# VH-VL binders against q8ixk2r445to577, part 41

Target 1, 133 residues: q8ixk2r445to577
Amino acid sequence: FFGMLQNKGLTDYCFDYNPPDENQIVGHQVILYLCHGMGQNQFFEYTSQKEIRYNTHQPEGCIAVEAGMDTLIMHLCEETAPENQKFILQEDGSLFHEQSKKCVQAARKESSDSFVPLLRDCTNSDHQKWFFK

## First folded at step 1 (VH-VL)

Design z29 (framework fv_zigakibart)
Fold by ESMFold2-Fast, scan of step 1:
Structure z29 (fold): chain C 133 residues (1-133), chain A 120 residues (1-120), chain B 107 residues (1-107)
Amino acid sequence: as target 1 above (133 residues)
Amino acid sequence: QVQLVQSGAEVKKPGASVKVSCKASGYTFTRYAMHWVRQAPGQGLEWMGYINPGSGKTKYNEKFKGKATMTSDTSASTAYMELSSLRSDDTAVYYCARSYKYGSGWFDPWGQGTTVTVSS
Amino acid sequence: DIVMTQSPSTLSASVGDRVTITCKASQSISSYVAWYQQKPGKAPKLLISDASSLESGVPSRFSGSGSGTEFTLTISSLQPDDFATYFCQQYHSYPYTFGQGTKLEIK
């Protein structure tokens, strides 16, 4: 499935990845930005292996959480998804990170006007509910 | 309701090409991958690949690279699968099938199938 | 490629019987398995997803189980409509692969 991954609680904000240089597509934090419907930075694929892929560039990037971290970072996709790259999009809209047992939540980045997806304990908050548009 | 309707049976000579269509209705065409699966007479099912209708991006089973070409027309909600340089062993029923939900690798619904017969 | 092997290739049974079909993967595939039913001249129909999740509209006599490399489809009380060919499919890794099929026929 492809599309813009939008937050239910933080209305009109979508997953967004805009690396500063196309030759360095990995290692940067995934952000949330106003949904613009133009694809590119906001166009993601949710795969049968429970990956969230960014495929504007080759090779494709896969969202991952580094050990001990709560931020979502872009990594290179692997032939078989490692556990740190698996996110289960549940029927209630929760995006469950399998390895950490936490949910992805829309949150404000410290001391900035930016929003980012972060891992938090799972709740029924609309800030933890996501859907593809 | 969600439905996939495929084009009719084709009989072709070796060396010809054939293009099978799959018309989708009842859902947003660009939100789900469209897969193609082949079944030769008396044989099992063989996954050929998929197309993302929203971007045109394709993923092929290596066995079918250079043999099959998948395309889509979003304005018509139709996916296509073209086979080139047909051989007798390409005789099969060709199915289109939709990925069921977000990130699913299981298929529902399936098209009714298109029989392609290659005879000399 | 992940090879899916079904057992048995053919199975003869009577109405009311309990029927089990096994599917083995050449590598661990977690729970990323679906089961399909196919009747002659028809497209396959999805029965089970994620190894054990029964699809809406599928009779409750069908059930799936397993994880890792061994998966089972069970029909608890066989009905006339159940004589068909059954296929397992893995979607853990590309290319997606199917088992060779199990033909369930009248004894």
Scores: ipSAE 0.007, ipTM 0.620, lowest interface PAE 10.0, mean pLDDT 87
Fold by OpenDDE, second read of step 2:
Structure z29 (fold): chain C 133 residues (1-133), chain A 120 residues (1-120), chain B 107 residues (1-107)
Amino acid sequence: as target 1 above (133 residues)
Amino acid sequence: QVQLVQSGAEVKKPGASVKVSCKASGYTFTRYAMHWVRQAPGQGLEWMGYINPGSGKTKYNEKFKGKATMTSDTSASTAYMELSSLRSDDTAVYYCARSYKYGSGWFDPWGQGTTVTVSS
Amino acid sequence: DIVMTQSPSTLSASVGDRVTITCKASQSISSYVAWYQQKPGKAPKLLISDASSLESGVPSRFSGSGSGTEFTLTISSLQPDDFATYFCQQYHSYPYTFGQGTKLEIK
């Protein structure tokens, strides 16, 4: 699966990686932004290694969850996907992070009008449903 | 066996251009980015940029924009780097070096290097 | 650009010595550091990736450590074949940058 990763509940919002400096390929938080498909900021790939890859740089970036965190951060992909970069995109649209055993949920960023994907306890909420478009 | 073989030494006059080749073998050429690194005499290493032969995508060090042009021929499994408007300070050994598509920003293997000498 | 400050520039040592080369990054770069060995007239050879991952075929006397802004390459017991120039490299951000190198000479 590849393309825009769009949330079902938060309509018209997609995964977006928009680092302040395009030359900083890692270490920034993945956010949610209106789906527009322009540039490469919203192009992701779900791989056979259960990675969510950001294919704009060489080497490629992969979404990771750092220890004790609930945010999605861009790391470098690895030849063998590390545990903190493994996700399961379920048939029902839920995006499950294997290591934390939590689901990715579209949420409002605190004290902001912006939105971000966060790890939360898994529910049947449409805000935890995702699909590639 | 993964191997990168570069073209031979070049001697050029100021203002001329030179095109260095790097022939890859032993792996899928389109699956790995090919980087170019410069080393002036007695100096350190400078990353110039890379090309992804599979996509044609390039990334240049700003320092070498307008100086270096990176291309590739997938049918020949060969990467090329052309240097234009050569100056004396372009004299260096130029290396091609492979990196992994997935997650490696380090280089392995390296070509043997191509010496480019610019002299009047 | 991220500056990799490598020290020392020159190091004189004897066979059997323990030596350490340091590389300091101008900003945090996690563990995205590689180390290379270069001998005169030859291309650099990869020794360490991801700050501490020893490359296959590299002697175990070589080791890398560090994270964030400070990184070290250590040779536990120098062998005659180890006298060369060593470089660190960051691949955290473009442009990739190298340390200025450390020439390891025979004392």
Scores: ipSAE 0.035, ipTM 0.739, lowest interface PAE 4.2, mean pLDDT 92

Design z3 (framework fv_zigakibart)
Fold by ESMFold2-Fast, scan of step 1:
Structure z3 (fold): chain C 133 residues (1-133), chain A 120 residues (1-120), chain B 107 residues (1-107)
Amino acid sequence: as target 1 above (133 residues)
Amino acid sequence: QVQLVQSGAEVKKPGASVKVSCKASGYTFTSYAMHWVRQAPGQGLEWMGYINAGTGNTKYNEKFKGKATMTSDTSASTAYMELSSLRSDDTAVYYCARSGYYDRSYFDYWGQGTTVTVSS
Amino acid sequence: DIVMTQSPSTLSASVGDRVTITCKASQSISSWVAWYQQKPGKAPKLLISKASSLESGVPSRFSGSGSGTEFTLTISSLQPDDFATYFCQQYNSYPYTFGQGTKLEIK
């Protein structure tokens, strides 16, 4: 599974990773941005190890959640996926983060018009439902 | 400017129902959750539940399940909270409050409150 | 349900004082705490979210700290406009719960 990871509730918004320095692909937050259909910074791969990979740079990046945080950040992929990098894309479209037992939700960033994916308690909200386009 | 404007004060008899409205302006109504919080006279705040204005999905505090019903009208940018089978202990100020998060919600804007009094 | 307990229930202070209000959770809630100010007859106003994030437009004399089960709201130099009731709220898990409130009054 691969493509643009789009939100069902915010229908025009996709996972987006645009690091400010192309030589430093890790450590920055994953955001949501208007889907542009060109792949590039919005192209992700969902792997059999339950990773969400970003492959536009080498080494490959994998989305992770650090302990005590609710934001999704880019880490280096490892040969065996660590627990903080595992997300289960469920039949209903929920993206379940195994280690925290929480779901990825499209949320408005506090004092801005921008949106980000955040870890939240699982609900039946369309803002927690995702699909590859 | 973000504003939440609630309907006026209500006085009801026990057994009646009341429907409080909360009209939103100054933002995209469907991009936020609307929560309801009550405050009994001289007491603290109690979370009742929320409605996702974009989907209509609701989540209730167990204490208010079957008592409160939350709805919204996207075309009017208005959220509603209805209380049924009113008792004297439903006397309180009821607030609507906005959150940009459906889970892990804190409230950045509040309506002015609607006083509901249940008496003889 | 997570119980939020504030201390003190009432605090008397003078303009210029440093005041601290404490909020304790009955179980760990990480940093998922907000603080609100409420004046008589008015709706609550958000001051701080995620334990320490100051809301835009809130004076810098307000600050929050804490994690786990103990949280504090501090006003570094009390102003006349600050006499009000303060509430903490946990939003770690449902149902969301508030502390009973701390009334800050003139000494």
Scores: ipSAE 0.000, ipTM 0.535, lowest interface PAE 15.4, mean pLDDT 86

Design z30 (framework fv_zigakibart)
Fold by OpenDDE, second read of step 2:
Structure z30 (fold): chain C 133 residues (1-133), chain A 119 residues (1-119), chain B 107 residues (1-107)
Amino acid sequence: as target 1 above (133 residues)
Amino acid sequence: QVQLVQSGAEVKKPGASVKVSCKASGYTFTRYAMHWVRQAPGQGLEWMGYINPGSGKTKYNEKFKGKATMTSDTSASTAYMELSSLRSDDTAVYYCARWGYRSYYFDYWGQGTTVTVSS
Amino acid sequence: DIVMTQSPSTLSASVGDRVTITCKASQSISSYVAWYQQKPGKAPKLLISDASSLESGVPSRFSGSGSGTEFTLTISSLQPDDFATYFCQQYHSYPYTFGQGTKLEIK
């Protein structure tokens, strides 16, 4: 699967990644933004290694969850996907992070007009359901 | 401060249409979904749907599909809801409401617009 | 649709009383529940979010609890300003749904 990764509950919002430096694509948080399909900041791929890749730039980035965190951070992809980069996009639309055993949920960022994907307990909420468009 | 100001009360005949407005201020209009909730006399609250002004995308309660049409004018920071083919059971107070600060509850509400459908 | 069954529909109480309103969801909804207060002729006012998070400016006598299918709003010591109608709401799944309301009136 590839393209825009859109949330079911937060209608018309997609995974969005726009690093400040196109040559330094890791270390920043993945956010949610209105789906626009323009550019490259909303193009993601779900791979056979269960990665969510940001592959519009080289080297390729893969979404990771750092220890003790609930945010999605861009890391470099590895030859073998590390445990903190493995997600399961289930048929029901839930995006499950294997290591944390939590689900990715669309959430409002505190003190901001923006939204972010966060790890939360799996609830089957529409805000935890995602699909590629 | 955030304010939602709705248009005035409406009295309509059955079969007519009515368009309620909700003018928003005090925040970035295009970054928050505007929801609509109705309340029939002496009844509870009923979620109708919402619009994302920034994209124009809407989500309706199935119950109100074909009944309610939600639009917005970003230049005026105003959301609109039109009700068509009005019936007596459409008589209610209609509220616009913004999503909550941290989640998907409603933190700010318009003052409500009373729509009365009477022959 | 998720049904929020609110009880009681009407509650008569006196100033100083401890009152509890309950909402039961037709399915598990985690903590995606909000509570609102509504006075006649006014829009609902948000009191509690995420089942137990007290909104800013809301008196501490208000509290929310619960998870899964059963949720409660509690007023520890009823004040004159608290007589109103209260609603629970789920935002777990669309369509969002409300309880039918609890009218809290003076005894």
Scores: ipSAE 0.027, ipTM 0.687, lowest interface PAE 4.6, mean pLDDT 91
Fold by ESMFold2-Fast, scan of step 1:
Structure z30 (fold): chain C 133 residues (1-133), chain A 119 residues (1-119), chain B 107 residues (1-107)
Amino acid sequence: as target 1 above (133 residues)
Amino acid sequence: QVQLVQSGAEVKKPGASVKVSCKASGYTFTRYAMHWVRQAPGQGLEWMGYINPGSGKTKYNEKFKGKATMTSDTSASTAYMELSSLRSDDTAVYYCARWGYRSYYFDYWGQGTTVTVSS
Amino acid sequence: DIVMTQSPSTLSASVGDRVTITCKASQSISSYVAWYQQKPGKAPKLLISDASSLESGVPSRFSGSGSGTEFTLTISSLQPDDFATYFCQQYHSYPYTFGQGTKLEIK
């Protein structure tokens, strides 16, 4: 699947990757932002290796969760997807991170009013349900 | 300090429309969804839907689709909820309420607007 | 829709009593439960969020517990100001739903 990855609970919000330095595409946190319907920085691909790829730039980025963290960070994609980059998109819309056994949830960023995707215990909440638009 | 201040009581005849306002202050209006909840006399609370003031996008409880219309005015930091084709069973207190900072509960509520529909 | 059922619907108690109100969800909602207090003629006030997190400014005699389908609100030593109606709410799934309310009245 590919497109804008939208939250069922936060109906207006999509996965968004807009690093402050366009010459450093990796290493920054994935955020949630108002869906604009135009692809661009909100366009992602879910791959057969269970990756969430950001393909608009080269080299391609893959969303990962670093050990001990709950935030989604952009990493470089690898020839074989490492466990920290694998997400199972369930039929009910849950996005399950295999290595941590947690689900991606729309939440407010600590210390700000901005929304971000974070790993949380799987609860099947509408705020943990995602779909490509 | 966060405050939500609603418009005053309304008395309407069946078939009329009513528009309730909710003026927000003490926070960035466009960063918090504004929900609407009604309470019929002596009854429980019923969620109607919300508007995201930053985008203007709305989500309605299916029961209120085509009945309630939610809008917002970002320059005035005010959310609105309009009910059309009023019936006697629309008599209720209507509350605006803000989504919480840490999660999806309602952390601040307006004082309520009583809408009475009578012939 | 997720149905929230509170028990009891009415509870008579005396100042100083320990009171417990139960809320049951028709399906698992994890910890996505809030408890509100409503006094006659006033808006609901948030007491507890995420099943057990006490809101700032709410007296410590209030506590919440539970997960999944069964939740409780406890007032450890009832005060005169606590006679009110209490509502639970789930925010796990749309549409958001409330319990029918528990009216706490003087015995």
Scores: ipSAE 0.352, ipTM 0.824, lowest interface PAE 3.5, mean pLDDT 90

Design z31 (framework fv_zigakibart)
Fold by ESMFold2-Fast, scan of step 1:
Structure z31 (fold): chain C 133 residues (1-133), chain A 120 residues (1-120), chain B 107 residues (1-107)
Amino acid sequence: as target 1 above (133 residues)
Amino acid sequence: QVQLVQSGAEVKKPGASVKVSCKASGYTFTRYAMHWVRQAPGQGLEWMGYINPGSGKTKYNEKFKGKATMTSDTSASTAYMELSSLRSDDTAVYYCARHTYYGRSAFDIWGQGTTVTVSS
Amino acid sequence: DIVMTQSPSTLSASVGDRVTITCKASQSISSYVAWYQQKPGKAPKLLISDASSLESGVPSRFSGSGSGTEFTLTISSLQPDDFATYFCQQYHSYPYTFGQGTKLEIK
């Protein structure tokens, strides 16, 4: 399953990843940005291993959350997805991070007009509901 | 209604090629990977690979690299699998199957199958 | 490649019986297992995904369990419509692989 991963509550914002260059696809935070409808840096694949893959550039990146952290960081995909790279996209649109038992929420970066996806306790908030468009 | 409809049975001679089609309806074609699975007579299921219609990206089982070619036509919501240099052991039923939705990565919708017989 | 081995390869049973089919993976696959039912001349039908999640519209007499390397499909009270071949499949790693199948036949 693939497309632009949009937030229900933050209505015009999509998962976005645009690394500095093709050889440095890892280590940077995934952000939320206005959906532009052109795929590219906003095009993600939800895979059989419950990964959120960024495959616009090679090698492919997989979104991960490090233990004890709440930010979504791009890592290199593994042959077998590690637990920190597994997200369950549920029927109600919740994106559940299995290892931490938390949900991905659209949140504003402090002292900024920018938005990022962060892990938070699961609620029924529209800011925790995601869908591919 | 979500449905995958495949092209009809084919009989080919050794050395020929065959192109099987799989027409999708009832869902957004570019949002799901289309996988191909074959089953030789009386045998089990064998995964061949998939195509991502939204990106055009393909992944093949190593056994089928250089043998199978997967393509798609987004305007027609149709996926294709072409098998070249046919041999008798390519005789099988070929299935297209859709990757499942939300948190499950099984094949929830299958085409009816296309029988390909290779004989001289 | 991950090898999926089913047992038994053939199982004879009567209506009303409790039937269990086992699937073993050559290495750990967590819960990334699906079970399919196939009748002669038909495409496979998804019964269970993620080892234990019952597909919508599948009768509750079907259940799946297991994690890691050993998985089971259970039919609690066999019905005439259940005589078919059953396949397990792993989707943990590429290439995806299927078990060899278990033919469930009438006694």
Scores: ipSAE 0.008, ipTM 0.604, lowest interface PAE 10.6, mean pLDDT 86

Design z32 (framework fv_zigakibart)
Fold by ESMFold2-Fast, scan of step 1:
Structure z32 (fold): chain C 133 residues (1-133), chain A 119 residues (1-119), chain B 107 residues (1-107)
Amino acid sequence: as target 1 above (133 residues)
Amino acid sequence: QVQLVQSGAEVKKPGASVKVSCKASGYTFTRYAMHWVRQAPGQGLEWMGYINPGSGKTKYNEKFKGKATMTSDTSASTAYMELSSLRSDDTAVYYCARYKSGWYPFDYWGQGTTVTVSS
Amino acid sequence: DIVMTQSPSTLSASVGDRVTITCKASQSISSYVAWYQQKPGKAPKLLISDASSLESGVPSRFSGSGSGTEFTLTISSLQPDDFATYFCQQYHSYPYTFGQGTKLEIK
């Protein structure tokens, strides 16, 4: 699948990655932003290796979660996907991070009006359900 | 800082149409959905629908399909709501309100536009 | 559609009183409930989101509770500025729906 990765519960919000410096595309947090339908910074690819790729620039970025953290960070993609970059998009729309056994949930960034995807215990919440558009 | 400023009161004859504007300032217009809520005299609040200003996508309460049309102008940071074929029961105060998502409530409201339909 | 039923429709109280307004949903809506205050001629003002989260700038005498189908707004010590109409709203499912309102008036 490829396209804009949209949340079912946080309606019309999409995965978004637009770092301040386009020459430094890794190390920043993935955010959620109102879907604009134009692709660009909201265009992601879900691969057969269970990666979520941001491939509008070279080298390609892959979403990862660092050990002990709950935020989704952009890392460099590797020829063989490491475990921290693997997400299982399940039939019910859940996005399961296999290494941590947690699910990706749309959440409000604390003390802010900004929204971000975070790892949380898996529930049947629409805030944990995602689809490509 | 965040402000929603609506157009002035309107008095219309039955069968006319009216277009209410809502100008946003103090935030990125395309980041938040703009909703419309009406309140008939002495009555409660009724949700009409929303527009996503970044994509132009709309969602209407079934009750208002064919009656209300929502549009937006991103360059002017302005949302619009047009009512067609006005009847006396369209007399109400119409509010625009900013809504962050389908799970967040209306955190900022316009001052309201009174639409009166009279013969 | 999810129906939101508020009680009471009118509540008379004195400054310093503890007042409680209840809102019931026709089906489970988890905690996706907001409470608004509206004064005559003014737009509604958001007081509480997610059933119990107090909005910035709202006095601490306001509190919300509940989950599922029954929700409550409480004002612990009523002030003159609190005489207004209060509305609950569900944002669990489209179409979004509001309660009929509770008019809080001075006794």
Scores: ipSAE 0.007, ipTM 0.606, lowest interface PAE 9.7, mean pLDDT 86
Fold by OpenDDE, second read of step 2:
Structure z32 (fold): chain C 133 residues (1-133), chain A 119 residues (1-119), chain B 107 residues (1-107)
Amino acid sequence: as target 1 above (133 residues)
Amino acid sequence: QVQLVQSGAEVKKPGASVKVSCKASGYTFTRYAMHWVRQAPGQGLEWMGYINPGSGKTKYNEKFKGKATMTSDTSASTAYMELSSLRSDDTAVYYCARYKSGWYPFDYWGQGTTVTVSS
Amino acid sequence: DIVMTQSPSTLSASVGDRVTITCKASQSISSYVAWYQQKPGKAPKLLISDASSLESGVPSRFSGSGSGTEFTLTISSLQPDDFATYFCQQYHSYPYTFGQGTKLEIK
């Protein structure tokens, strides 16, 4: 699967990554933004290694969850996907992070008017449902 | 500097159509939804709907379905709203307003376009 | 639709006065409330977002409070430039809805 990764509950919002430096694409947080599909910032790929890859830049970035964190951070993809980069996009649309055993949920960023994907306990909320478009 | 510049005032007869434009500048047009809000004379504000220029997605207030049609031209960074089958009660000032990322209110507004419908 | 009931519809006050405008939502909308100021012939100007967040450039005499169903805009000390119409808005759910407005007039 590839394209815009869109949230079901937070309608018309997609994964968005916009690194400040095109040559330094890692270390920043993935956010949610209105789906527009016109730029490079909203195209992701779900791979057979269970990675969510940001393929816009080389080397490719893969979304990771750092220890003790609930945010999605861009790391470099590795030849073998590390455990903290493995996600299961389930048939029901839930995006499950294997290592943390939590689900990715669209959430409002604290003290902000922005939205971000955060790890939360898995529920049946549409805000935890995602699909590629 | 973000700017929304709307087309000029319109005077129409009942039954006619009118198309209002909203030219955006100072930001990436396709990254923000453009909403439309009307205000009848001496009345409050009424949300009509929005278009996401990037995706083409639109959402209308049920009240304005069939009345308003929202479109956009990304090459011109311009949003359009067409009102059809105009009636006297369509007389109002129509505003375009930018929707910021996330759940956020309208931070930038056009100057408004007065549409007058009279026989 | 979420109904935003704004009160009062008209408010007469003097320079230096403390004034309060209230907006009640027909259902809980968390803090997704904005306040606008509108002067004749002009577009609304955003004053407060997220119920209590003051927008940049807005004087500190303006403040917002509330959550859930009841929200308040307060001007601590009215200035001549503050006489205008004020609107609350919910952006919790579509369709977005506004209060009917409060016209703040000079006493």
Scores: ipSAE 0.020, ipTM 0.659, lowest interface PAE 5.8, mean pLDDT 91

